Miniprotein binders against F-box protein At3g56470. Designs and how they scored, part 7

Target 1, 367 residues: F-box protein At3g56470, of Arabidopsis thaliana (Mouse-ear cress) (q9lxz3)
Amino acid sequence: MVTRRRSKKKKKTKRKKQSSKEKEKYQTFINLPCDLLQLVISRLPLKDNIRASAVCKTWHEACVSLRVIHTSPWLIYFSKTDDSYELYDPSMQKNCNLHFPELSGFRVCYSKDGWLLMYNPNSYQLLFFNPFTRDCVPMPTLWMAYDQRMAFSCAPTSTSCLLFTVTSVTWNYITIKTYFANAKEWKTSVFKNRLQRNFNTFEQIVFSNGVFYCLTNTGCLALFDPSLNYWNVLPGRPPKRPGSNGCFMTEHQGEIFLIYMYRHMNPTVLKLDLTSFEWAERKTLGGLTIYASALSSESRAEQQKQSGIWNCLCLSVFHGFKRTCIYYKVDEESEVCFKWKKQNPYENIWIMPPLNLIDLPLFDHRI
Below, E stands for the ipSAE of ESMFold2; O stands for the ipSAE of OpenDDE; V2 stands for 0.75 times the mean of E and O plus 0.25 times the DockQ between their complexes.

## First folded at step 2 (miniprotein)

Design H4C_e (from H4C with K38D F41W E45Y L48D R60D E63Y E67D M70F R74E)
Fold by ESMFold2-Fast, scan of step 2:
Structure H4C_e (fold): chain B 367 residues (1-367), chain A 107 residues (1-107)
Amino acid sequence: as target 1 above (367 residues)
Amino acid sequence: SEEIRKLAEEVEKLFREMERLAKAIKEGDEEAVDELIDELWEIWYEMDELAKEGNEELADEIYELYDEVFELVEALEKGDKEAVKRLAERIKKLLEKVRKLAEKLKE
């Protein structure tokens, strides 16, 4: 692990001291009354929480209860070179190497509600994959351009799961394809193109309150409402400063956030006003932590202000001269950078794990 | 134009930082190498912003230059002796390319 700037070095040192302190507290207080036991367990990394849950029924119940409140996203890395899949849990501070033969030749497209959308460019096969259960839900083939984005609304186990993509953008028309989980065929809809002339691609897609929000590389925000089958381009544009080298959009409980990253200046955090469709700058995330990757993002409301991830942007990669995993704390305007195996931004993604991890194949000694 | 003048200034900064990087590599000063690479990233983002306001051909030349710098950074991270020799050759070519670009911008 190497730090690149003074603020990064200071932040890393602070996190190391905090982690050591948490482990020491666990060792000191293992024979505590229930109230104190819950306090100690709430401060454990996920791996230690899972181990603690195996001690006895009281500890198991406390650990499971805390997982409901304190579950954080995991980073999954897809290595074409090594023919391996690496799963990074911030709580464990360790990677797990897994092999999913069923995903051979597939690339990741999107992540939501513990499911991955996977695409094989050689066979044109699409499938939903759950890396925690190894469940697969295949779907009809679709040709996709390399830079084409896809999103889905919820887990494919729901009949309301809808897959969305824009397959063609011409000067006059935009072609949208949608697929409901368990349908026989893709539905095609054509709309008048109202996007700016200098639009090249979509960067981010999120689903919120029944509609898909699509952000272009020029800052245009488009809205697709599947219930009404309509496409609209919203009038507002985010106040972006020059030198933006990364853009991430996330949804949390009906609210939409946009982050512009800069190498030489602090990130800009914006929130969409759903009434006016105007972007407003925010100086805090209100305790929200955003886990951002090129294809999709996860978010989590952090309740403990003393947590090292309060008001934090956790980035697997971003566009720039060198790509590293970074943690940016919005309230402190400070960054911690970890040197990591060089990653293609389209070969990693954040995913939300299920609440009961101990019953999953990942914790079977035979996996 | 003002944008061309600022871009020329950033090109001169890049030239100076590449000389400092070459010295740090020869001396084996890993901390200085890391600091100088961070400074190169800052110069790259300034040049990228200025190039976006200019001609497409100029922007393409800037991007080619920084692809070469990225490969130099990768070689440094691996720390092998063959990479060091390749690094020296690429630094020389990069400095020649920067000089030519600066001369074009002054006209």
Scores: ipSAE 0.000, ipTM 0.157, lowest interface PAE 15.6, mean pLDDT 66

Design H4C_f (from H4C with F41K L48K E63Y E64L E67W M70L E71F R74L)
Fold by ESMFold2-Fast, scan of step 2:
Parts: C-alpha cells; structure tokens; sequence
Structure H4C_f (fold): chain B 367 residues (1-367), chain A 107 residues (1-107)
C-alpha cells in the first residue's frame, strides 16, 4: 500500500550481509514441490502473482494457471495539459500516462463498469469512452448546467443501458431526463418537488437494483425508478454529521454505502437498510474495499484478509492545498495517505478495469 | 372513493396471494411468485394515478411492498432460506400496513 509520497519512510531495502542465508532461501523457494508451489502461489495477491511469474518457467506456469484477475479500480487524474491522463493502479503500485485526443474539450461526469461518461460543455456532446479499449459511443446532445450530475445504469454495450440526470429543480417540481440505448431522443418526466429547500445540488448518484439513488448536499436521499416512472424522497433518518469535507456514495452487490469525511474525526461509514430506507453506521465492511471520488465510486470484495486493503476506504479527497488519496482501515481506525497533484474535486475518478486487463494490448502500441 | 375501494380490493387479493406464495415456496412453484409480482404491478399502475390526487402515503407503502417482493425473488433464486424467511415476515407487515391504510381511506 502506498503511503504519502513525501511522508512515507523511504526505506530502501539494503541487501542484507547474510548473503549465504538469502541464497539458500531463494533456492528453496524455486525448488518447491509442485503441490506446495500451487499452495503458495494460490495465496499471492495479483501483483505478487505477476512478479512471481518472472522467477522461472515453472513459477510462470503455476502463476498463470492460478492467477486471480479481479483487479482493483484505477484512479484517473486529469492533467492540466489537454487530453492527458495519469492512471494509478494501486494493485501494481504504478502510474502510467495516457493521451486521449478524442476527449479534447470533454469533462468526466460518471464512471461505471469500465466506462466513462464524458460531456463537452461547449458543444453539448455526450460520449461514452472506454479508456482500456478506446471505444467511443456518442449519445444525443443535452444542455447541462456546470454543477449538474449525470449517471448511467451499466455499460453502453448493453441494450439495458440508461442515462439519467435531473435537469431542473424548482420549488414546485423536479424535471428528470432519461435516455435508453438505441432510443431516438431523451425522455422528459416531471415530478412534484419534495426535497428540502436548503440543498444546492445532487452530490452523488448511484444505480442499484433497477433504481437511481440521488443524494443531496443536505443528506436527503431520493429514488428514481425508471421502470415504474416513480420519483420518491426517502423519509429515512439522516446521517448524524453531514460533513462538508467529502461525501461519497457507492453500491456493492445491491447494497448502498455512504461515507462522510471530516477534518478532525474519523470518516463515518453508513449502509442503507433497503427495507426501511434508514441509514445505519458500520464499523466493518466485511472485507469490502470502497474506492471513493467526488463524481463516482467503485467497490471490490477483497478475498485475502491479510491484504492491506481488506476493510479499507480508498478516498480521493482535497486536503489542505493538495489533493490527497487516503487509505483508511475501517475496523482498525487507522490511515495512511499519499499526496498527489493539486486538483479540484472533479479532476479525478475511480474506474474498474476489465477482468482481462493484463491480456489487453498495451496503449503505447496504438499510437 | 370508488378508485380507493378498487385499490383496497386489490390489496386484499394480494394478501391472500401471500398465503398461497408461502405454500408454493415449499413446492418450488415459480408461477405463484410471478403471479404475485404481476398483481403488485397492477396495483402500482392504479396507485400512480391515485398518488396524483393526494394518496401519496398509500402509493409509497405499495412501492415499498413491490421492492420487498423483488428482493424475495432474488433470495429465492439464490436459495437463501434465511433471507426468504426474513423477507416474507417484512412483506407480511407491509401488506398489513397497506391494508390498514386502504381501509382508512374507505371510511
């Protein structure tokens, strides 16, 4: 796990002067019987499995056969240079720089299932973009206000893909626009406004179990069910401390989680009871890792309890004068953090890479 | 009042179907589950119109009931007997709440 760049202890591992002991240990690992080798390798996380595959042919074959390619989300940072992106892969602890000229003038709106939803405020163009395949799926134009949020239900390669946004909030009504893949135009629906008066915008939108969950800056939660064409504002108990330092909502296998960040207190993790629509505080994530950023969040069920990211929040937060990524262990109430570049809340986003990421062509070979 | 009366009759029908569903679950009868979902959708379609006239609380409870039935279907598909039991108890409570609200509107 990477701590803060300047605050982490830069302990270069000096080669120990016990060279004979080191050589004996290395030789023993290379010459393990096949069944013991299988057992050892089956316990390795992905990055260690990939490293181990470089040791020798026998290890390579065993590592490939046992490789679990459930990769962690990658964090995309938008550079100040046009069309340039930095990708951070926490599982491999490495960065790479990518150039996407097709995204010139676009800002990111949402991330889900390996796809980015991009919007050009000058042309009103909407575009689905897959940074791993470079596939583009253009969508009908739509005017959006600067702080307006948009979400989608699943990958645009599916006929069930649905775009969703709230285009207008007045004292009397809410205007919602949706677009189904392969539809000829946007559908507009108008509903009675039941939201609190002191909200400025929707901060988080998540799709789960056929419903869009929309969170306001006051902690008010609204649901839009496109199949029933139903808009509902939930009466559930609001979170005790609606902090202004960061608010993140995510979905994992039908469950909705909400994270509030505070400057001088530990983050609060809440889970929505889908039967009562009440929030309940959680002191453990049951092995879940949540990757949270301002526009969207990802989650992953961690298989290894010994993993440094088991029961962990990976939070992209503006802290002081610099953007910071914080790793917070929920059950231990401990954190490590690393400073990144100075960015606004909308200049980075988590994205889930495809399961076959290591088998994809390298991006540098596409230029 | 006529629309509310019709809705109350549909809610009572749904309550009876819950007893049939509990029996059918023991026999693996997927058709009974599908029938319950269809009845909830029919009741929901009538409620969308009634909610516009101020029956918002009843519409809300019927939506929550529809939601719980969808979770019951998912639990049945996964073979999660404990989840099925918990969801059946919650659905029974929601049905009773919906029934009482519908009866109150009749008077």
Amino acid sequence: as target 1 above (367 residues)
Amino acid sequence: SEEIRKLAEEVEKLFREMERLAKAIKEGDEEAVDELIKELKEIWEEMKELAKEGNEELAREIYLLYWEVLFLVLALEKGDKEAVKRLAERIKKLLEKVRKLAEKLKE
Scores: ipSAE 0.000, ipTM 0.325, lowest interface PAE 12.0, mean pLDDT 67

Design H4C_g (from H4C with F41K L48K E61L E64W E68F M70K E71Y R86D R90L K93M K97L K100E)
Fold by ESMFold2-Fast, scan of step 2:
Structure H4C_g (fold): chain B 367 residues (1-367), chain A 107 residues (1-107)
Amino acid sequence: as target 1 above (367 residues)
Amino acid sequence: SEEIRKLAEEVEKLFREMERLAKAIKEGDEEAVDELIKELKEIWEEMKELAKEGNEELARLIEWLYEFVKYLVRALEKGDKEAVKDLAELIKMLLELVRELAEKLKE
């Protein structure tokens, strides 16, 4: 298996700002400064934003930039029995069926920055896969237990990409393995287990501000700082109501959120106080939308209050047993449900699509 | 059955060599540590193949033991006394667990 890795990180940004004091065009919207132009465009309804993008190159760039920040994560469903995949775009309500024979025998471990981390438990092969480009980046083999979680810090196209996994073989010790780009082998670090007297399972991992936050099935939160090779157990625990049916952790611009799902109650949203390391319940997300799945989650800032996804939790499976996609508005305590054919919470994951969607052959039915 | 018996014998060899390794580490005998790690690797490779046929959980523990030994060697080379002490305790705990599993397999 030979895979090609392409660099996609070349920006040529030279926008000419429009002057409001230009002679013949003084009174036209074409003459607005870029900051003011973006402010005007941000207040346009979607239909008018599309029309505005056709006016001139400056407006086109501003409208595309605004649409780029409005691009929501897509939901990918995996089949456990074959190489078929279903990709769902919630903003367009479109489904696409894909076939990835190169992922035969692999299971998904994590999603971040448009990349999937895939693991084959029979061969111990580990690889990054981009479902939009089909780029594949193989990593050094690693043996992992069935329920062992992995995470990474950023896209494998970056030299700063760091792979991370944590486990406890005995209740006395925590074993952490990391892999930096261009390293010859995995780095192993062992720390005293200060979490519990019995074995803990790590269920959620997020990367934020240079460190990995690890949540156990008992609600304990631990921190690993790879630059300091430092492991610490944080003192605060999220309040967990009896009968919680799932938990999801996500990161947005340095802030960490935790969602508890319940069978008969509304979801609980918690935010970590980074100074006290205590969890605080939130009744509003300040326009943030969280896309939650069992293995990883995505979040995006929504700028338009009238957007249907403003201040929302987007859940792929309710309690893991319903064939339902739920948009739950945190401040209104209301939900909108859509039926789905897939049910298993471990057979789906949210992923960010690339910035230029028009170059993607994703809406063609695959053979 | 014969494979399970051979696996139990290799587990017992691994246990003895790991105890010798822990002793050599405490005594600061770098030459003995290097020699024992090479012997441990040979026993581990044979045991890994046998464990795949008999018991997946035991194979998993054996792989973890080898990884911890590799880290221990690096800690010794760097003079990291805290890591060496922690790894010695971890190795003892894992040896006790491996012995318990080996006894269950004999039944």
Scores: ipSAE 0.000, ipTM 0.200, lowest interface PAE 20.0, mean pLDDT 67

Design H4C_h (from H4C, 13 letters changed)
Fold by ESMFold2-Fast, scan of step 2:
Structure H4C_h (fold): chain B 367 residues (1-367), chain A 107 residues (1-107)
Amino acid sequence: as target 1 above (367 residues)
Amino acid sequence: SEEIRELAELVEYLFRIMEWLAKAIKEGDEEAVDDLIKLLKFIWELMKDLAKEGNEELAREIEELYEEVKELVRALEKGDKEAVKRLAERIKKLLEKVRKLAEKLKE
């Protein structure tokens, strides 16, 4: 009794003493000189930056300002047969498993502005899904082929959100279907195809400055302007790269990039001149990091060369590659391959997380 | 039914393809005729597969319309000068059939 009460009393005294030392530690961090505070916060990984933002208003403002320039896209891997998903953060090299029963039977089509576009081939249902908030925005049904590509212009919470799909199996004609938020029905438009005669499929779609850019498997680039209901094929074509195993197109702040992948050679990076519509090879991205996947891509400007994710390509699984994920530094012409689960290139996609992660269900369980 | 609505949209698309085929034939664009025939075959196969999930008889009706157009185009390609007049008249009737089928499916 007395020995147990003395032990409990010692534990209470230790807890009060520990709590006091923890308070002193936090008080020391709060009172750091401004320059030193900025240096400490700039060296924190995203997880610790999020935690630090909860300490006080000054830390919150500093952490949020740094997150604007340091938050990187996350890679989502989709299971073929269940509702399980694996989310990978390349900056921390960590993954976590998630369960989204709302997405049962759906396949991923596109990612933009933190939202996924999902399609159920058995019900023809289209669904916008936000994996961070679990918000669902259903869209009118649409029948589409398994290999048919789809994109959207911006978050479905915007009145300017436009859904877009394009298909063709011939050399002369294409079909475009569009849906504007709050429209009564899908709009169908058919145009003469002016692409190469050996074109088979559309591989990549990006939205930039009010226009959808569509890349074919033969490297031809076409555009669709929804405001004018206008289709055109651009005169400039990227140089053919023999032996390429895949290509990716991405958009960053109005600029369009094309990446050729090879099994045994370094990737080739091209940039489109929007004035002349000519492609030019690039040996540097000027601090830009591109996160490329078969269905969509994300990008960000990196401010820290020493971050390990500066001026580089983060590339998901490619069909025919023995390696599953590649990190490639464009200016150094060096690569690091990540060991990852073998995945269909259409079963993974990059997504940009929100800046405020503290109160989201996905992150509440993080230490 | 959502499946019926999607079928109606594909039938309307078939109607537009048949209009382009008639125009390409009149213009003597042999390349466009070839490409449109390939497009018709693709759309026909898609409509047949989709209708098979709901109605096999509807898929057969769609297949019959495609075969009529294909045979008329073959006659034209063989240099039958009177085939142009017959093809235009038959395409008009086939367009009316496709339009009525689309209207029936929307109901």
Scores: ipSAE 0.000, ipTM 0.130, lowest interface PAE 21.4, mean pLDDT 66

Design T1b (from T1 with E31L M35W F39I W42M)
Fold by ESMFold2-Fast, scan of step 2:
Structure T1b (fold): chain B 367 residues (1-367), chain A 91 residues (1-91)
Amino acid sequence: as target 1 above (367 residues)
Amino acid sequence: SEEVERIAEKMERLSDRFQKLIKTGDPELKLLAEWLKLIIEMAKEALERGDPELIEVAEKLIELAELALKLGVKIYVTVDGNRLEIRVEEK
């Protein structure tokens, strides 16, 4: 009898174990060489790359090195009626809606090195804003005309950061205002106006090799060297086809490009010869992708000819009810599928995300 | 090798199933399809290198993807150093 009771007790214990069986989980471990990890990460979209880098130090090191090569600019759209901003990542083809109450009443002036320069025309306040970190760096107030253009040389976190604006209040003189990091006041410099009298405004400003290049609506190019406090109007003019309705100037590794857009024909791409200051028409960007917006443009060198973004213009457009990006191949006779129009310069701007994104509040760090 | 050919055939079948998942339009199935695409890309890179250790990695990745689809389970991938920890859990 005692043997039978022990047997029954053992069977009850076994049945309890079987009835408490948890859902099965399978687990395995795989060791990957660091170079294979880097290849895998290079195929992840930017957002997934950021998430992966948050998991461990090896992922982080690989992702950081690849962000230098593979990071694409993002597009910011501004609402005119509220504090909402739409951030579009073309690599993920996804939107992120942001609310920046601190930017209420501000319009965008320029974008460079992951920072936006913002201006409030009612208060005359200037503000550097980083949409990825939400850092704000206020600047001394400055009165500017509605359509007056402004640029800066590099991130405001650098002591070498220089703010620059140029205007022609009278036909006789050009007024340049600059602000150096940690200066007490804006510096004003006045130069004789040597530009064509039929120009109305400065439309494009780029900074390259210590110099600001300023393009007028008539195609005249001038440069300002802040180290010499020198203003010079260059003799050449870009050949411009009739009916141009949009213009984008960009800088890439010391080279300056100018793109004229047309409603019903292919864009004209020009490159500046820095020795002669003459413009030469180009049928190729040599592997560059230019992300074009009215106030400033970004550029990126593409390493692979097989990439769909090699030798392209990337333009923000409205197609139906959606905001979208179009890649136009410069070296192909592509059909112009959309009507090109001159964009409102304060509606959208391209911005380059920073190299280290894992600490940023915009991203979920889960894989 | 026969091993490489067998893994390549499994990758082709997973690629076909991945394409079918995308066509459904279901958000959860799209997320599963995105992870399957990544696993297939990882396995392809490992296989293309031809190292025996990496061929074994490709085989394990493909088998894990097949298991997840068969059982309707969730896949979790985490990295610790150069080690991938892969877990498959029933829903």
Scores: ipSAE 0.013, ipTM 0.438, lowest interface PAE 7.5, mean pLDDT 67

Design T3b (from T3 with E31L M35W F39I W42M)
Fold by ESMFold2-Fast, scan of step 2:
Structure T3b (fold): chain B 367 residues (1-367), chain A 115 residues (1-115)
Amino acid sequence: as target 1 above (367 residues)
Amino acid sequence: SEEVERIAEKMERLSDRFQKLIKTGDPELKLLAEWLKLIIEMAKEALERGDPELIEVAEALIELAELALKLGVKIYVTVDGNRLEIRVDGKEVTIEGDPEEVKRALEEIKRALEE
């Protein structure tokens, strides 16, 4: 394999990052007290939010910033010591502490369309949770191994919502379990194992165009079509360099991307050719920004090419890294590190807030 | 046919016990539940193939599962390619794909559980 030059991580983009006195004042205002201020402002209907933005400069900044927040994914951090949760917006460098008692005992499994899939390993309960509305949608019990991955197709408010998990208990067989939101029981399907030797787990799952794409720890890609109850293993492997210490797969508008992370080298960015089912290396994301964590990823198509987030990877903590949160520009091969505590990769996840966030009671603690 | 019926009956009893483990919410029994899942899948594979050697392996796995449940013994199972790695309260055993080797390893585990 052709070895690319080892690129030292650069902080060049950090020096170009715009910071203003107004943003600094806004962060102080919303962070003290953070939760209460957000609750007050987020409970205002759009007309009242616009009126509130006219009260004074501080309120104007808070109202305008809250409107902007809904255009960017937020990072949710789960504490090991209690059921407290921390929200982080990397675009605004804002933190807010929240308490979700309804999630006590649950761990996060997946995030999509503003919803979290939560699992309680002690009760075997599954729960959809919306942190913006605090809506809960319980699902039938399912036993899962700690490292077993799960995904869903869309918001549980849709009758087309499908939960999916895949596991291999023996080398010879693949077990797939699916659940539609209004079904009585989980559906189990079993298929002959046609994956490569030395496979022992699935690491990444994404849903695209009616199909679940499943990536193994050995780099094999498999597809499950729930409408046909069809399982197929794709030929070939992603071209990666030895010593990768993390990977994540994402979907955007029918396109599948795979990123391999390295401790001492630039990431390898790959795109799946859906006609040949071969991986091709990419030097640009075509205006896409990927927000990646160990359990799932979010993506956003930038509206303006001159935006500071054009063609970027925004990465949470990965195993073996001393860095907390990384913002990496694919085209410039440069990065910015944000201050965040070193934590387990499975204790954080990206979530996309709803488009009309202003109209929602964001952190209503009454229910 | 008699062997197939016997294995099916044993699988049904294990499935019932597995469902009871899930419903207790006891995290200490979670690892034992992993092994029960493995045994059920191997038994199904053996029945589907109709291979006498795999049927014997499936029956041995079912017997080990019943013994482990009776004794309350923790069993850890990891699948590594075509190998099964099993840990039983401090004893590690690697089981590879050959039916005779698998059966011998399962008998060794059963002996360890009975002691």
Scores: ipSAE 0.000, ipTM 0.238, lowest interface PAE 12.9, mean pLDDT 65

## First folded at step 3 (miniprotein; from H4C_f with K48L R60M L70E L74R)

Design H4C_f2 (at its last look DockQ between E and O 0.01; V2 from the best seeds 0.00; counts 0 for: pae E 7.3 > 1.5, pTM E .690 < .8, placed apart)
Fold by OpenDDE base, look of step 3:
Formats: structure tokens, sequence, C-alpha cells
Structure H4C_f2 (fold): chain B 367 residues (1-367), chain A 107 residues (1-107)
């Protein structure tokens, strides 16, 4: 009888020593100096940052703080044939296929703050959609022209969320519609048309410092202030080189950037002077990475020059049958002529992932 | 260019098939509608490929028109006659614009 009791004690002591050594190994990593922890976490791709945030509270706080700085936008692709969507993380070079039956017959209009604006041309339904949470925020119906652009100011979870669109342009007047997230109806505002006779369409819309900036296909910039209910055409014209096959407009920390794309030459980068409303050509992005798509574009200040991803234009591209993105470096020394091919505006858009991606069903495939 | 010539031929083919589709819809010929939708998708893929090599304004209108036709197909499949009517009117205006742009490329 005595021999069986000694065997059970040795197994309990081995399990306690193994659990103590695992706890000691975890404790030794938990006690990394804050600077080393930040350095390690800053090198982790989003997925590994996410995993690292589950290790302990200190790692969670460090991972979340660094995610705000280093989280790249994701690219969402919209299927032409079905209600399938492909999300691509450029940081991990990984994709996931999603199906959103709730978006059947919808197209994308805009992306900001992790939310998509979706429109159904048949029903005239508009909704905000978060592809990570599957949250839907419906709004009052609005008929939109095929070429009509729409933008919003911030996430629909904010009471300050404002939608903006130009619904009509005539010889004498323009009609603007705005919607606040808790309004029952669209606000209609009519202004005197000050656009040039050769006005065709608004191609780019950005929101910055309480104001919507709207760029025409002819390079006219217009401003709408919803607080003042004020509309004007700005004097500045971007120096557009002949043969531009597209443009991207983005905002970063109150600064507005305009990128003209060309088929046979490098992109032209312009920055708006907010005092003169004139466009100045820039040889560099000032350390920014711009994630460009036809409807909306995202920007990031890359703190880590070590990734090689700084001062870049990130664009969706097809390499054979694989959807991916490319980073085009916008510097004075770039000898590589980037040949850009125009894409369907509604085929893809950049979207910001949420900071809490761990808790999302998208990653719960523990296979 | 040869690409502009082909694109203009595909534009005129698209117009003819869209008129046939409008007729088939009006007559309630579901089999003819399904066949014409397949043919329109093939024409559209060719137009989209040719347009990427062509004029940027024309390429933009072709991309816009693709989505309106895709929504027309979905409205037809659902039997939403009111959506079909509204989309057909939009498509007609886009087609007229595409045609005018394609004609200017032959000059």
Amino acid sequence: as target 1 above (367 residues)
Amino acid sequence: SEEIRKLAEEVEKLFREMERLAKAIKEGDEEAVDELIKELKEIWEEMLELAKEGNEELAMEIYLLYWEVEFLVRALEKGDKEAVKRLAERIKKLLEKVRKLAEKLKE
C-alpha cells in the first residue's frame, strides 16, 4: 500500500514544478523593460500583436497602444458575381473570405473609421456596415445617381456622424443633402452654382476639420461647412499633368493630399495650403503611407522606418489570380516608373480594422 | 487604335443586346432574358478589358455601366419591375454617354 502514495506525490510535484516553470517563463517575459516590450510588440504584425495582447494586462496595454500607431488598413474586395467579400491584411499578406447576405444588391460608397457606407440602387437603401462586427446602421432612403459620391465625417457610433452628398448640379444651383445619425430626414440645402461650365462629376470627397472637401473631375475643389451651412468653390487648381488616369484624395491630421495617377509616369503628389487654398507639389509623402482606393483613401504616419513601409502609396493590384496590394515608394530617388492601371471604383476599398480584432468571430477559427 | 475599334464594336454590340433584352423583358420571355444576360456579361468583360487600355473617361463610364447592368440583372431575378424600369432608364443614359465617347475616339 505505501508504494502507490509516493507515486501520486511525485506526479503532483512534477505538475506543480512544470506549472511554476511555465509561470516563471511567462513572468520573465512580463518583466521585459517597457522599451523592449514596445520594441518587440512594434515589430509584431497585427495578428501577432493581437495574440501578444492576450498574454497579460501589461502586454495588452502595450499592444493596444501600439496598434493605434501601427495598424494598417485592410483591403476589402467585393465580388461581382456573388455576395462574397474578401478581406486582405497587407501586414500579414493574408486574406479571408466572408459572406454577407445582408448586403445582397448593395455596393460600397465610402469607408471611414472602420465603417462602410453601402447603397442599394434598386431599393435606394443606405446603411452603415461594419464588416468585422456585422453591425448595420440603416438610414433614410436616398436616390443616388450612378456617378454620385457620398462621404461621412466619422463612425456612425458617434452622435457627430454626418453624411454628405451633392444630389444635383444645374446651371444656377447645386443641391446638397446632409444626414445626422439621429435625424429622421435628410436636410436639403440649395446654393448658387459657382462651378465652372465644364463641371461633370465629383470624384473625391474628404472630411477635415468640420468641412467636406469635394474635388471635381476637372480639378475644381469645393468646400461645404455643415456648421455654417456654407458652400463655396475654392480658387486653387491642382497642377494636373496631361494623361492622368485617376486621382486619390485623403486627409491626415488636418492636411489634405491629392495624388494624381498616370499610366506611363510616376504619381504626382499635391498638398493643399489651407491658408491660400492653393495646391503645392510634394516630392515625398512626408513619411506618410497612403492606402489609396477610388472612393476613399486612408493615411498612416509610419513611425517604424524599419519596415520599409514609409513614404509609400499602397494600391490594390491583381497579380495573376491573387488579389494583393503594392507599396510604391514616393521619393525623389525612385527610378522605378509605376504603371498604374485604373480599376473598377466599387471593386475594392480600404477599411480600418478595429483595435479589438481578437474578440471578433473572423479570427475564432481555431482550426 | 485596334483596341479603340474593337471597343467601339463591343459598344455597338452591347447596345443591340440591351435593346433585345428590353424587348424580351417587355414580352415576358424569361428564357431569352437569361440568354441575353449571359451574352451581356461576356460583352461587358471584353469591354472592361478593352477600356482599361483605352480612354480614361470612357473606361469610367463603362465601369459605372457595369454596376448598373449588374443591378438590373439582380432586379430582374427578383422580379422587381419598378427597379428594372428605373435601372433601365439610368442604363440608357449611360449607354448614350458611352456611345458619344466611343464615337469621339474614332475621330
Scores: ipSAE 0.042, ipTM 0.416, lowest interface PAE 3.9, mean pLDDT 77
Fold by ESMFold2, look of step 3:
Structure H4C_f2 (fold): chain B 367 residues (1-367), chain A 107 residues (1-107)
Amino acid sequence: as target 1 above (367 residues)
Amino acid sequence: SEEIRKLAEEVEKLFREMERLAKAIKEGDEEAVDELIKELKEIWEEMLELAKEGNEELAMEIYLLYWEVEFLVRALEKGDKEAVKRLAERIKKLLEKVRKLAEKLKE
C-alpha cells in the first residue's frame, strides 16, 4: 500500500536520523575522555568489560582491544612546568598522556580512594581532583611549606573526610592543622614535641584504623588520633641495615608496613605490630603486592597468580632529578622480574582507578 | 599531686567499667556492651588528658588499651570467638600494665 510505504519510509528516516544523532553524541562524549576511558576499561572484570562493549562502537572497540582480567594501581607522572600528565599501567606496561588545564600551577600532595589532593603554592588553593571523572572539590586555602605533607582520610564525597597536616615542628611543640567536611575554617592543635630532633620533617603519612601514621625523616613513627585529639611518638624505631638510602610506608587492611631501600641489596619489608608497636621483618609477602612512592602507596592481595605484577614490591624511586619505577621480588611466590623504568623528572603518585563502571550513568549525561 | 589523685580515680573507674563490660559480654547483652564502650571512651579521654600532663608512656599504654577494646568490639560483631579469647587475654595484660604505671606515678 502507498500509505504503508510512506509511513515505512518516514520511520526508517526517523530511526536513521535518531541513530546518527545518538552516534554523534556518543562519539563526542567518548572522544573527549577516550584515553582515560580506555585505561579505565582495561581495569574492568571480564563481566563488566562485556557489558561496556555492548554500549557503542567506540566502547566496543576499546573494551575488546583491552580485555585483560587483571587490574592494578596506576602511576601518574606530573610535569612541574606544563599541564602534561602521564599515566602508567605497570601490569600491562602501557602509558597514556593526559591534559588537565584546570590543574595548572598545582602540585600533587596525596592520593586515596581514587582522588588526588592538589595544592597551588602561589595562591594557596587546595583542590581535590578525580582524574577519572574530572570532578573537583575546592577546599579552604592554607599556606604550606615546600616540603610539608598533607593527607586525607577518605574520598571528599564522604562527610567524614578529614584533611591533616603538620605545619611546624619546634624544640617544644608540634602544630597540627585539620579540616573536617563542612567546617568553616582549619582547626589548629598544638602538642608537646616528643621527638629527639626538634627539626624533624614528616616524609610520609598514612591513614588507617582511624588514625594518621606519620613517618619522620629520622625514622620515628608518630600517630595522630583525630577522634581523641591525641598525638604521640612511638617509643622505638624500626630496625634497619646500615646501607639504607630510602624508606616507604604503606597500609594494607589495617596493617602498616615499612620498606627500606638499599644500594646493593633487596629492600627490607617490616610490619608493625599494632598492639606492641614493635617491627618485624617480613621475608615473604604471601601474595601481597605493594605499590609505593614518596607521596602515596597502594596495596593488593591476590589469591591467584596472574601474568602481570603479583607478590612483589613496585616502587617509584627518586634518583637525582629522575624518577624510575622498579620491581623487586621479595619472596619466591612472585613470577615478576625486577624492572627499571627511568622517567624524566616528574612528580609522581599511585592511584587506584574505579572498578565499578556499571554504577556510572554512561549515556544519561544531560546538561 | 591533685592530678595524680584524679588519674588514680579514673584508673579505678576504668577497672570497674571493664568488669561490667566482661559481664555484659558473658551474658550476650549487645546493647549493654555498646553503652559500656561509649562510657569507656569518656574515661579514656579523661585519662589521656591527665596522663599527657604527667606521663607520656602511661598515655601511650592507655591508648593501646583503647585500641585492643575496639578490636574486641569488632571481634564480637563478627562472632569470632577465638579472637575474643585472644583479645580478652591481651586486654587483661595491658590493664595490669596500666595499673602498674599509675602506681609508679603515685609513688
Scores: ipSAE 0.029, ipTM 0.577, lowest interface PAE 7.3, mean pLDDT 70
ESMFold2 (binder alone), look of step 3: mean pLDDT 73; pTM 0.624

